# VHH binders against Uncharacterized protein MJ1128: the designs that were tried, part 2

Target 1, 280 residues: Uncharacterized protein MJ1128, of Methanocaldococcus jannaschii (q58528)
Amino acid sequence: SQPLYSENPVIQYFKNPKPFTVENVNMPVTYYGTICGKYIGYQITPHNVNEEARKCFYKYFKLKDKNPKEAERYLKRGLFLTEYLISQADKETAEVDEKNITFIVWRYNFEFPLYNLSKGWRGALCQAGCLKTLYLAYEATGDERYLNYANLAINAFKVPVEKGGLLKIRIYKNKSYYWFPEYASENPPYVLNGFITATLWIGDFGNKTGNADALYLYKEGLKSIKTFLPMYDAGDWSYYDALGHRCNKHYEHLHRLQMLWLYNKTGDEIYLKYYKKWRE
Below, E stands for the ipSAE of ESMFold2; O stands for the ipSAE of OpenDDE; V2 stands for 0.75 times the mean of E and O plus 0.25 times the DockQ between their complexes.

## First folded at step 1 (VHH)

Design a18 (framework vhh_7xy4_2)
Fold by ESMFold2-Fast, scan of step 1:
Structure a18 (fold): chain B 280 residues (1-280), chain A 124 residues (1-124)
Amino acid sequence: as target 1 above (280 residues)
Amino acid sequence: QLQLVESGGGLVQPGGSLRLSCAASGFTFDDYAMAWVRQPHGKGLEYIATISGSGGSTYYSDSVKGRFTISRDNAKNTLYLQMNSLKPEDTAMYYCARSSPDELLWYYFGEDYKGQGTQVTVSS
C-alpha cells in the first residue's frame, strides 16, 4: 500500500516557522457535517492527525529493513505530521500545589455541541494519541527533542481541567479518583473508552521511558477504571458515558476488547469477568 | 510475526454467495477480536463486520446486516465471512484485520494489521 502523500513537500515544511504552512499537502480531513443543529463541516483535528502519523510510523518500522525507499516515505510523512502537531500545541503553565507545571495541550478549533463544549476544548484521548505520536517520532529518529515534547504532553495529565489541563478528580464514597476526560469540561460526561485508552497509553509511555509521573498517573487511572467500571455495566452490554447514553454495538465491542487488554496488563480477574459478561 | 492470508474471493453474479477465509498465524488468535474490511477500487476502506475473540459477539455495518455472517474457528486460527445476496456495490478487495492490543489502528483504518486481501467481483 503506497502512502497517499508526497515526501518532497514534507521536507520543506519541516523547516518552516510557526504557523505551519500546509498548502499543497494532503492533510487528514474529517467531515463532521452538522452536530445538534450547528454546522461543523470539514476539520483537520489533532486527533485525526496523530492517528495518521502513528500509522505512518508503524509502516516505517514494518518496512525499514524490507523496503527502505517506501519506509522513508512513511517516515517523512509521519515526521511532517508530528511537526504539524508540535506547531499546533498550546504551551501553558499552571500552578498546582504551589508548583509551576509547564505542559502542552492540543485544543480543537470548533465547538462540540453534543457535550456543550466551546471552541478550544481538549481531550485525553487526543492528548494521549499525540503523546504516543511524539514517542514514536523519538523511536524512529533518536531525536531527544521529541521525547522532551512527550514529557511536556504527559504533564497535561497532572494539571486540573479547571487550570487548562486534563486531570479531573472524580469523587466516590468520599474518596478522590483520577480521571482523564475524552471531552474535558468542569462536569465532563466521563466517557469510558477514551479514559481507558488514555490510561493504557500513558502506562505504555511510562513503562518504555521510566517516566515516574506517567507510571503514577497509570496506577491512579487503573484504580479509577476498577472503581467506576460497575457504573458502566448495563447487564450484557455497557454504557458509553456516565450520562446514561447507550453504546452502539461498535463501542460495546470496543469496551469488551478494552476489558481483555486490561486483563492482559493487570492479571485482574474482574476484567476477564466483564469481557465475558458483555458478550451475551 | 503477524501474518493474515485471505482467500475465497472470485467473480459471482448478483444474488450469489461467497465464503471468505482468513488464515492467521504469528499471534494467539483467540486473544484478539477480528474484523473484515473492504476497499472498492479507488475508494477508502469500509468496515464490514467484527467478531470478538471467543466468537460470542458480532457487529455488522448497516450495508451488510442480514446478508453477511462473520464467524471464527479458534482451533484452526481461521476467520470467515459468509456473504449472501451479493450486490454489485459489494465489489471490492476484502481484507481481514486483527485488533491491536494497545492501538486501535484496525478499528479506524485496518491498514497495519490486515493481510494482502482477496478480490470479490459481483457482476453479470
Scores: ipSAE 0.000, ipTM 0.188, lowest interface PAE 11.5, mean pLDDT 81

Design a19 (framework vhh_8k46_1)
Fold by ESMFold2-Fast, scan of step 1:
Structure a19 (fold): chain B 280 residues (1-280), chain A 130 residues (1-130)
Amino acid sequence: as target 1 above (280 residues)
Amino acid sequence: AVQLQASGGGFVQPGGSLRLSCAASGFTFSDYYMGWFRQAPGKEREFVSAISSSGSTIYYADSVKGRFTISRDNSKNTVYLQMNSLRAEDTATYYCAAGDESLYEWLQSYFPSSGEYDYWGQGTQVTVSS
C-alpha cells in the first residue's frame, strides 16, 4: 500500500497530472476510486500536497529550537513539497474591470463527477491551502520569492471563475456577494466549509502581510458568510452545500467549530446562535 | 500537576496599558501553543491572541490587532500579553490556555475554539473604566 510519510524508507510514486520526478521522495497520494461510475483512482493533488507541506512546516516551527536536526528534515520536506506546488501552478493573466491581473492557480487533471467538473477544475480551498503553504515557506526561510508567489495566489480570488480564477458572484435579493467556491464552475454547489476556510485563510494572510486585496476579499467573504448562512440551516443540523446534501458527522463537527471561530473573530452572535443550534 | 497562573490584571482608565503574565508549570511549556482568551460579563469566552511554541507564529483577534502584543519566554515558562490603548470594551476576565501540536494546523488556518485547548488558567480581571 502507499506510504504517505517522508520518514518511511519505502519510496513510492504515482503518476501525477503534470510531469514531476523527484528521486527518493514519497509523495502524498489520495485514493478516489470510482465516483458516480467513473474510475478516478490514485491521484497526487495540489490539495493533499499543500496539507502535507503545511504539516511539515508546523513540525519545523515546533522543533527548530528543541531538536534542530529533526526540524531540518521537516523543513526540507516542506520546502520540497512547496517547490512541487510552484512547479504545478498555472500562471495566467485575465482582464478584470479593464485591468490585467496576473495570478497563479492550481488545476486538477481529472474530472470530479459528483459536481460535474471537467478536467482542469480548481477550488478555493485548495487555492487557499497553497497560499498558506507559500506563506509558511516564507516564514520558515525569509525568502521573499515565496511571498511573491503568495501574492500571485491571492490574485486568483480577484478573478472570476469564468476567466480562470476563483471569484464567483452569488446573487441574493438583487444584491451581489463574493463567493470562493471549493469546487469552481459556472454553477458551483456552494460548499460552505471550504468557503469559510478560504475566507479565514485569506484574512490571516491579509492580517499578517497587510495585503490590501486580501483584506478586502476577507471583508467581502465575511459579508457573504453571514448573508448565506441561513440557507445552510437544516434545523438541528447543517447542509454541506446549496444542493441540499446534509453533512456527515465529520463536516458537521467542522461547521460547528467554524461557527465558534467566526464568533471569536467577529463578535457576531449569529455564529454563536448556529453553534448552539447545530447538534454534536 | 499542570498549572497556569495568570496575573497582571487590574483597574485602568481608557487609553491606559496593562501587561498580563501567565506562568506555566507541570508540562513541557516549549512544546505548547499558548493563547489568551477573555470573557466579558454576559458574553461567551472569546479568542484574543495565540503564539506558537517557538514564538515565531502569532495570531490576534481583529478587535485587538495593533493594540495588544503577545510574547513568550520559554526559559521562564511564561507567556505575556501587553495591552495598550485599552478601551471599555476590553473589560473582561482574561484566561491563558495551552494547546498541544494539534492546534498548529488550526492556528495556521483559523483561530481555534476554546475546546481545542488542553490546559486553562484561573484568569485575571481587567476593568477599563473611569
Scores: ipSAE 0.006, ipTM 0.195, lowest interface PAE 11.1, mean pLDDT 82

Design a2 (framework vhh_8k46_1)
Fold by ESMFold2-Fast, scan of step 1:
Structure a2 (fold): chain B 280 residues (1-280), chain A 127 residues (1-127)
Amino acid sequence: as target 1 above (280 residues)
Amino acid sequence: AVQLQASGGGFVQPGGSLRLSCAASGFTFDDYAMGWFRQAPGKEREFVSAISWSGGSTYYADSVKGRFTISRDNSKNTVYLQMNSLRAEDTATYYCAAGSSLEDYLYEFFSGQYDYWGQGTQVTVSS
């Protein structure tokens, strides 16, 4: 059997890196170990790449006037990782309501056994992180090419999961609600935290760019958060997903912070109520 | 505290490798983010790496990115730090810590929000 850790790790990439070499570049690597009895190991994912790129851009903006030489180092790294994300994106076209929608998505190159996901799965949290990375690259450079890719990334949220996108319609009391699943499938687990983050980052993009689709997706996402929030209420605690898994202490803390963000963003007292109701 | 036991340190040549382990007991390991910090003589403690409760998210200091890999085995209640391409400036006492923050975009809060600290293990990189 394979060891759970190794001094000679086999690093896997979410897509073939042939257009990009990593021998002179330090790529972000995550050790997933074993999940539900399956060894996942060491991975470079679109999620950890977009996180690293975003951190680089945040440092660039913070340092550009105080330490221009250090800021330039972060800018170059952030742009390199952004170009890597662009090179690894899947560009697809789907027919939705008799219109062709062209979009880009990022797929994981390993299975996720916790939610029975096969290799090639995608998710709204990762997608929204890539969207934000592209927008930050646009802010840092003024290069409209990054904005154009960001618009293609937002389009994935308009396309049903069944057609390769990240939109899932969730039915409640004979009404349809938008959902952006963190773990996309035809019957997703409806993870709350990733949906909230994706919705808020879509909204931020819409507010900064005036993208009408992003603003519409944001409004629908907020409606869904408010509608389904009671289903995640376990009394003085919260559920992680719609499958009845209770949050661990750390995701409970994240949910509480997300209630404050929603309250600050919307002014809706329901979010302050849940912040106070959920302990910690 | 006595609840975290770091090990695996030692003397290595520049360019060498070491794997540090942190065995956890006395708390629900799967509920906590874990981190590695280091302190060289006469210097302040610095952040090295952090890993979320599930292992799905990791954070690294710029000085160690691409050389160090943090990992965890929740079945063994252990967090690891694989250190490759070691340099003289990596010489320090390495500490593991358990924290309460899981927000990937707020990693700077990890260094200020850790609840438990391990005993430490000395790493010396010298020819």
Scores: ipSAE 0.006, ipTM 0.153, lowest interface PAE 11.0, mean pLDDT 81

Design a20 (framework vhh_enristomig; at its last look DockQ between E and O 0.11; V2 from the best seeds 0.00; counts 0 for: pae E 10.2 > 2, unsure alone 60.3 < 65, placed apart)
Fold by ESMFold2-Fast, scan of step 1:
Structure a20 (fold): chain B 280 residues (1-280), chain A 129 residues (1-129)
Amino acid sequence: as target 1 above (280 residues)
Amino acid sequence: EVQLLESGGGEVQPGGSLRLSCAASGFTFSSYDISWYRQAPGKQREWVSTITSGGSTNYAESVKGRFTISRDNAKNTLYLQMSSLRAEDTAVYYCARGPTDLEYYEQLFGSGSYYFDYWGQGTLVTVKP
């Protein structure tokens, strides 16, 4: 029989939830329902908000020449949601290697029982999505303020989880590897898909802006992906995290697509190998 | 169809110079950010430089001050002027056009088309004493 913790409840979060309003604006909402016996319910999360903002900016870029009036509506919504994200960001300073690093992070205002996370947890996928949103707002407006916030968001990936940031050092065979945990804690579950996406989006930001920290973090993230990839191999299927939870069909498809992205980006045959191995 | 074709590689002594070219077709060249990457034997591809559609340039720290990226929109051609070449610059150099943010979004949330970075075949640069 299939073990209970091989199931992944996260698939349910992407259904069409009820909208909430902030200053007469409908807000995106995710329905978490009940997780491990605890009712989480409906939540406005920085992840939902950045995803909706990015969708709005993508629609703006698509429509700006073909339908300027509709494009303007998407731009206004995207900017409103971006300003909401800025208003929800926690600005912190941490001492790392005898230097003070100022950064911004986004925290979830509810517990996540599946990974034993207390209210106020943060994550690399959400962080990278907010980073991408800030960059898209800059691209749409030319407003340097958005780049300034994006640079503060990158700094969070330089700060250890234990000090309020999103850097986790993962040890393997007496060597240290960078990790950016989707569910940050002292002992994170090491979710693969969120780490791959965060690493790729950090790299994209580095390439577009020349941010040296982003480029370095990207390089370290790629080393980690390659090193730890075999631990996510369940044979003809993949594990969602390092705790033995198997992917559902949605996340298996995402992992396969991510293997193609990594192969295309790096030319490394290991990614093509796992793409071919992980099939339905 | 998107096509990128690199040329200009070869052997050069340390301290020497080379100019790489990338001929692009199958897309509106002037509308896209275009990048140079390199791959040394046994290593993954490394970003080298990007030039945006607006003309802004960015460089990896290892090449900053030594390499210059430029574009000729009338000729649909990207260039990389390399100077003060070092042994560690030895690699196959690739021209790349990544998916737009919209194409990336459609890939994540749509069913259908897959958009990846578009790569040329590469051109070998060997820096050898």
Scores: ipSAE 0.058, ipTM 0.597, lowest interface PAE 6.7, mean pLDDT 84
Fold by OpenDDE, look of step 2:
Structure a20 (fold): chain B 280 residues (1-280), chain A 129 residues (1-129)
Amino acid sequence: as target 1 above (280 residues)
Amino acid sequence: EVQLLESGGGEVQPGGSLRLSCAASGFTFSSYDISWYRQAPGKQREWVSTITSGGSTNYAESVKGRFTISRDNAKNTLYLQMSSLRAEDTAVYYCARGPTDLEYYEQLFGSGSYYFDYWGQGTLVTVKP
């Protein structure tokens, strides 16, 4: 049995805070070193935090019936990291189509010179990962607080990048398409895998919760993937982004898996086509 | 142990109907997308239909309007109701576990594991006059 939010030791810990360090909680810290001549150093990114949190939840779900004690450790860690993410989220309000949309968004606390991103930049992949994490926490605990935050997180994808959100309109043949940029900027590189993953996770959230916005965003995302997929075709290989950078082996493999996943979900032959076409 | 077992296959006349079942065990059925595939003699395996853990359904164009995928989570069973069957529907039909498992998602989008992990043995559907 999974403890409710109020009964969870992690929650109790937060209600009665104790001194702790990053080491005490084994926070995922990434050393970026120097990028394009700029020292970035050690960073705790919401991306890595949500990734670790998800891993914990996955382990919990896998072990909860087999090894409850071990499972509980993973749950505790997952929930801690989730609470950390909540603490780090920025709450924003933007007017979109004469409606105010309140959303939460996760920002990176460092610049990313490679794509000319300033400190405080955001991305759809990270956002979707946090969304997924929050929902996993909900599934694990039944605490609707996490679901509420997830609903705020999904709202970010309805808000244009220019207004602080994660929606980018991409034009092709005089038609508008939704894009969720992995690196949100005025001129994003339009990384493919991040967009696909974000789209899929949004869809998953929509399917599981019935969230109408998520379902709509998922639909639009799929439309965009199909539309722009040919532009990422490098022959027997795929491009990483719209700038013409080819995938490395890792991302090529990911693209192929995503093609299979999309084919399985939609049955659209275009995904199978590129799965077969691209090599590893 | 994860198992998928198809049943319900057989011979049927063109225009006829048939209902396939896939019994699942060894995993949390409700947490997974489940799909039907088929393989005709001498042809490649092809996707037929998917039903998500959330209940959304998709169909190959060739079976739209004729086939209906459904699931009973309480029974851990996937179904494929086939109607207006055609000769070209003749194939071995397989059920496959989809990528909605949480760990699988991590594998897929993180480290990257292969997509299809479990398949049934299949059930033969023959549409003959």
Scores: ipSAE 0.015, ipTM 0.294, lowest interface PAE 6.8, mean pLDDT 87
Fold by ESMFold2, look of step 2:
Structure a20 (fold): chain B 280 residues (1-280), chain A 129 residues (1-129)
Amino acid sequence: as target 1 above (280 residues)
Amino acid sequence: EVQLLESGGGEVQPGGSLRLSCAASGFTFSSYDISWYRQAPGKQREWVSTITSGGSTNYAESVKGRFTISRDNAKNTLYLQMSSLRAEDTAVYYCARGPTDLEYYEQLFGSGSYYFDYWGQGTLVTVKP
C-alpha cells in the first residue's frame, strides 16, 4: 500500500482558520513514478479518494452496531473525503440529441502518457466510484444532497466523450455499442476491467434508486461486455485493453472475479467459460 | 427493519428431501442477491448457494446437482430445495442478504472473512444416520 503523510493537503484546511475540526484529515496519495519516460510522481486523484471513502463507509456499516464509537470515526472520514470530491467536481452542460444534459465530472490533474492523455482527463471507473461514494454517503446519512449529486454524476455517462462526457460508441460488425472508457478520449484504449466495474456500479445504483437512466446504461453496458469479451481473450490469460497489453497478475485475478460475478448475475455461460479458462 | 426468517428444517432419512424457505421483509427483496449458508456442529459457517437479483444461481461444489436455490419476488421469499441428503448435510441453514457488487463478492470468493449485511436466525436440518 502507499504511505500516508500527516502533512498531506486537507480540503477543509484553508489559508483562513477552519471553523471546525474533523478526524483523519490526511489525504490518500498514489505514487505513479515514471510512465513512458515521463515523471508523474505522487498524485492525489479522485480515484484514490473515492476508494478510501468507500472503504470508510463499508467499515462504518460493518461496525455501527458493534462498535459505534469507532464506526463514527469512519463515518466522519468517509464524509470528509466525499465533501472533498464534491468540491472537485466540474459541472457542465452539453447538447445531446437536441436536449441539454447537465452533469458533473471528475478529472485528473496530470498527464497519463501510456494512453496519451493530457492533463484534465477523465475516466468512467473513477466516475462510477465517485457515484458509488455519493450513494454510500446518502445511505449513511439520509442527506438528499448526496443523492442529487449522484444523479448528476450518472448523467456524464449519457454524454459523448467528444462533448466532455463518458460515453463512447464502439462499432462491431456494423452495430453500435455503448462503452464507458476508463481512459476517455476520441480513440480510447477500451480497458476492460474498468468498463465492467463501472457498468456493475451503475447497475447497482439504478437498482437501489430506480434511476431509469442508470438502469438503461446498465443494460447497454452488459450487452457490450458480452459482445466484446472475446476480443480480450489471450488464451490462458487475458488482455487489459484493446491495444494488446496483457494483464499483470493483479488485473488477471480481477478479471477472473469479474467473470464469476457476471456469470452469477446473468447465467450466461460465456462468463463461466472465461472464468475457467483464464489462469492466475 | 431488515428481517430474514428461515423455516422448513427438520429430520429426514438419508437420501431424503427438504425445502427450506426464507421470508424477507424490510427491504426491496428483488434488488438483492440472497444466499444460503450452513454451519455444521463443530465447523465454521460455509457458503451453500446464491441467487442474484437477476435470477442467476451459483452453488458450492459439495451441493451442486442436489440443491436448487430459487426466489419468488412476489412473495419476498427465498427457497432451497434439497435432495439426495447425506449425513454431512446436517447443519443449521441461514439465509443472508448478500452483496450487490463486486467488492462484496471478492469477500466471498477470495481469502479471508466474508461480509454480509444481514443474516437470518437459522433453521436446523438433521439427516438421520
Scores: ipSAE 0.005, ipTM 0.257, lowest interface PAE 10.2, mean pLDDT 82
ESMFold2 (binder alone), look of step 2: mean pLDDT 76; pTM 0.754

Design a3 (framework vhh_7ocj_1)
Fold by ESMFold2-Fast, scan of step 1:
Structure a3 (fold): chain B 280 residues (1-280), chain A 126 residues (1-126)
Amino acid sequence: as target 1 above (280 residues)
Amino acid sequence: QVQLVESGGGLVQAGGSLRLSCAASGFTFSSYDMGWYRQAPGKQRELVAAIYSGGSTRYGDFVKGRFTISRGNAKNTVYLQMNSLSVEDTAVYYCARDLSPEEIYELFYSGDFDYWGQGTQVTVSS
C-alpha cells in the first residue's frame, strides 16, 4: 500500500482553500478530503488559524515602520485570529505530583483516522503554534493578557496526555524521556518534525520570557531529540514517524533544516552529522 | 526587512590572510547568534564559524586555530579573520543570522525570511 503519512493534513494542506467567514472575516481553512475511508473535508483548525495569525504578525513587524497603514491591517487580522484561538481554547486543571496545574489546550473537532484519533484530539505542534501566536500578540501590543494565556499554554506541556495535556514519557533502555506528541494519544506515532518544532518554540518562549518551566521542558526535549534521532535514520533519508513511514521531499528538507538549527543551538556534532548524511 | 551584506573577499596567495565583514540591518543585531558558512563548487554548504549573542564562539574543525570570528554590536557587523589560507579554503562565504525555530517554519512555508547573505567569493591560489 501507499505510505499512510501521505494522508496527513499537513502534507495534504490545500494551497488555495476557499475562504470561510466568521461574521465578516475570512477564516483560513485546511482541506483534509477523505482519510482512511472517512470524509473529513474542509476544516477550520486551531493549527491553520495560528499559522495565519503568525504570518499576519510577521507582516506587521516587517511593515510597521515602512507602511504603518498596511501594517495596521495585518495587526488587526492577527489579533482577531488570536482572539478566535483564545475563544476556542479549553481551560482545564489536572493533578500532577499532588499539585493542581491549570492550563489551556486546543482540540480538533473531527476524528483523525490515520492515527486512530477520536474527535477532540490535540497536538504539540498546534499547541506550540498557539503559544507562539499568543507571544507575538503580546509583543505587538504589550498586552499582558496574551502573555498570561501563553503561560497557561506552556502548562499543557507539563501535564501527561492521559490527564489532558501534551507530555508523553517515552522509554528507551530502561530510561524515561520527555516527548511532546504532534498527534497526542496513549500510543502516539512519535512524529519527529512536530516534536522538534514544539521543543524549539518552547525554548524560544523560555529564552524570551525567562519562564523556568519552558526552559526546563526545552532542556528535556533536546535530550529526547538527541537520544531518539538514530531511530529516524533511514540511511541517506529520514523517517517521518516511529512507525517506519519515510518522509516526502517536503519533510526531508524540513528535517535537514531542523538538524542545522539544532547544531547551531547546541554545538552537538550529531546534528551536523545527520544534516550531511540526509540527502537534499 | 532583514539584510546581510558581505564584503572583503578576493584572490589571495596560499598562506595569506583576508578579513570578511557582514553588515546587518532590519533586526536587533545584539540579540541574534551570527555565523559564517561556505560552499565550494559541488560541495554542501558548511559551517565555518559561529558567534553567539553572549559572545562565545564555535568553529568548524578544518578552520579552528586559523580563523577568528568576532562581532561589533555598535556597528551591527560580524567579522571573519582568515589566516594561513590554503587552496582548500576556496569557496563562496555566506554570512547568516541564526535560524530561529519560527524562521525555519516560515521560510519553508512563506519564503519571507532571508537568513543568508548573497555571499562573497574567496579564491586561494597556490
Scores: ipSAE 0.012, ipTM 0.277, lowest interface PAE 8.5, mean pLDDT 82

Design a4 (framework vhh_7ocj_1)
Fold by ESMFold2-Fast, scan of step 1:
Structure a4 (fold): chain B 280 residues (1-280), chain A 127 residues (1-127)
Amino acid sequence: as target 1 above (280 residues)
Amino acid sequence: QVQLVESGGGLVQAGGSLRLSCAASGFTFSDYYMGWYRQAPGKQRELVAAITSGGSTRYGDFVKGRFTISRGNAKNTVYLQMNSLSVEDTAVYYCAAESGTDEWLDYLYTQYGMDVWGQGTQVTVSS
């Protein structure tokens, strides 16, 4: 009734990009099935792993005083999944404005044909989730090693996509705006929900740590959300991306929640307006 | 077993026309939303045109007024009439199907792609 792992796990060997022992561990698995005529199937992704790790840390913090034994089980699983994420990270250095920036980034071990992404693609939502997971591991343990990895993860948002990072400059009316693409490429689809989530989680990291880069990225991200928001308005509904795909019910609900979250954080009435305009 | 088979692609001179066909089998065609997508080398896959089970149509901005999507439920086939072709229309064209619903869908879309995809057909437009 209280299983630590999924009740219906698909226990199967999956090819990881880097060696890491996961024998007899119930790993989070996503079924992608067939995407644009290509069978992708079952995948262990850094996104699903960071989601599960974050859930474990949230359970740990909730239970640590009420049920220490159960809390310890969640902490151990969260830390195991965090160490898995660290083992899968690519540590890179890029030159940006004549300065070297060292960062870590997570790459997907499969192609994503919908957006013409080759195996090894990366994304801002996954990156921000891994950042948050590392910070939660730091909060749970006090281990500075996790905070050091979190600082390397934030640096990826300072590096252009063209140089291996997760910063895309989006031009509008002769002005430059920061974007953090959920599906990174030189011409990304500009998915709205993943950009909002990444921006908010970058901001949370900046506010909790005082990291000046994170606070600056958050400020630029908020400016971009406000500037481009009208382009995602389909009337009483919203667009998923800049390619004209309309949200399904799930993503429409998420966009409405994100408008409420943005209103609560900024006080800007534009977000409340869209929250009320977009139907349930 | 569900299958989509595209035909009608090929080489055409700029300003010319092509008609693509997509024959569906293994499912109740009339219940499905049908779409055409294209993917040029080094570019993301984009929506060209979509048609709902009820016959409502949607088009990508760069093909509006030039391309027309239609369906023949009796023949389990969706068509794409392509007029005034330009070199920028050069791509592999894919037929796609998704189980239709009037609750929240007015054309074919998901973040993971469609329920069923064809293998694609090459369209090359020369100058």
Scores: ipSAE 0.000, ipTM 0.141, lowest interface PAE 16.9, mean pLDDT 80

Design a5 (framework vhh_enristomig)
Fold by ESMFold2-Fast, scan of step 1:
Formats: structure tokens, sequence, C-alpha cells
Structure a5 (fold): chain B 280 residues (1-280), chain A 127 residues (1-127)
């Protein structure tokens, strides 16, 4: 099928469109082309936008004392992209354990046929990237509005995928474990790298802000990483997902780096063990 | 150590095409995301396109559908195929080994941002 209204990037809206002007802004665009016989084409995605915004904030922090004029340009771009992300967020409320949880979540407004995802799909890596972008905007400006949005973004990780959020319960030996799927669906492939990144970024947010939900989610995420890590062991290499697909060199390198960072963050020797076991 | 060398710039008429190349050395080219940036006279550098080690590509909206980024890992070379060129595309184009998911994760925890730039190649689209 074709993307809604255009083969070229246009800001695409969900049911309740939010007006946002990108006049004379060089927006980041992801090219998907044709996937499984469906034309996806060019898309402005919350993932690519949060990635560009984070790069801008990192440049700002690096340059703010060395080249203030150039730093200011990066700050303005990062903030503009952050406001775009806020304009695209869906504010929802879900009932979880007989309590109402209000959250914001970023949905993709096109289908992703590779994983049988219908329009409106979401993912933990994108969500955590948006969370990090909001926190960086807060750090750069002191504007608590960004922190307030970040707190709503954390709530999405408390809501089951089946109810519009990003929490998937994964069962192992009759015990329940938290998972935050990079590609959220009823039966996600349990991609390892995106789950690790989301867990680490949630933890960083919790540690910097004291957000109790983020700290709890981080603890549960770490427990899940440790529990399921052996299932991603292919001997001297790692699996990309729980379906037995082996990593390419890029994702193998990413997994090795993630093992080092988990070891640095936790002191748990299991991560150093896998770093040494998995080859180049 | 790390070196990036751009080439292929020059004068071109509006609506024309041009291909830029970036020769990389001093690092494992296939493992990194590599980007194109540009700087127009009197303006800040702006991002144009990125190609990730896995082959995924991203583009600035202003160049979508007109520019195509590609890489040849065997030659350690990055390309930017430019078509339907406009006067507004006039700029010095830079190749950069910028932030990747992997380097971004490192940057966040260490505070170090390793961003290597080439010397640039000038593209002039005649008015």
Amino acid sequence: as target 1 above (280 residues)
Amino acid sequence: EVQLLESGGGEVQPGGSLRLSCAASGFTFSSYAISWYRQAPGKQREWVSTIYSGGSTNYAESVKGRFTISRDNAKNTLYLQMSSLRAEDTAVYYCARGTSDYEELLYYFTGDYFDYWGQGTLVTVKP
C-alpha cells in the first residue's frame, strides 16, 4: 500500500492532528522504500527526529563554552525538533491493575510490514529516545515543562502493549519478567539491543531526576536482561532477537559495547563474561 | 589518525546532477555511521544525510528524493548522488564520522564526543 496522502515526506497525522509548522526547517527523513511488497517511502519518524534532536543537544553542550554562537544554533534546532516531538505525542489514559495511568506515547503513522505492524505502532527504543530528548531539553533550558512531558513518557513503560503502552510481560520458568519491546506487538520478536538501550536510558532518567517509576522500571529491566541474556548466546556470537537470528557485525559490536556498559553500571560479572565470550 | 577526504565538487547548473565522494582512512569504515553535512556562505553547518553501518539511510527534508547517500565498504568510500540541484544547495559539503547509536551511548556516559570532519568540497549551483 502507499503512505497516506503522499510519497514524499509530509508531517503525517493520527486521528487527532496537532498543528505544527516546519517552514524552512530541514527535517530528518527516514527512507524505507518498499518493504514486503508495500511502498513505505520517505517518512518523518519520531525515532529519527529524537535522534537528530539529541545530536543537536550534545553539540550544544560540547560547544557552549568554546563557540557560543554555533552552540546557540544547535540549541535552537534541538528545541525546535523537541517541540515537534511534543506536537506529535499522543496523550492517552489506560486502566492498569484497576488504576488509571495517563501517559504520552509516540506512534508511527505508517505500517511496518517486516514485523506485521499496523499503522499506529510504537516501540520502546523510540519512546526512550524521546524521553532522553525531553530530559536533554530540560537540562539545556531549565524549563520544567520538558521534565513534565518526560514524566508522562515514563508512564508508557508501565502500560501493557495490549493497552497502548510499552510493557510486555515475558514468562520464564513460571515467573514474570518486564520487557520493553523495540517493535511493540502482541508477539514481539524480543530484540535485545533496543531493550537494553531503553532500560539504560530509563535508568539514567530515574537517577538524574529521582523519578520512582523510572527507577523501578530500570530495576525490573536489569533483572530481565540478566535472566534472558543466556538465550541470546550463540556461542562465540550473539543473537539479535529471540527468534534465533544471528547479529551482523554492526549489532554484534553494539551488543559487546552494551555488555561493557551494563558491567560498568551494575558491577555484575555476567556482563563482563559475555563481553569476553562474544568475539569481534 | 582518522582522515576523511571529500571530492567531486564543482559548478553545476540548476536542475543538474553531481556526485560527491569521501575517502576514509584510519578506522574500520564498515563499523561506523558516516554523514554528509553542508555549510552555505555565512550560515551554520547543517546535516544533509547519514548512512548507518547496516545500510539504513536518513535524509534532511530539504534534500529528500533529490539526494542519495551510499557507501562502498570495500573501498572505504562514502558517496552523495545529488540531482535536481537548486541555488540553495550551494555550499561546502563535509563528510563526517558522526554520532552513531554506539558512539551516542558512549558520549552520554563519558561526555566525550568524537566527531571527525573532512576538509570539505565546494558545490556551486549557478543562479
Scores: ipSAE 0.014, ipTM 0.391, lowest interface PAE 7.5, mean pLDDT 82

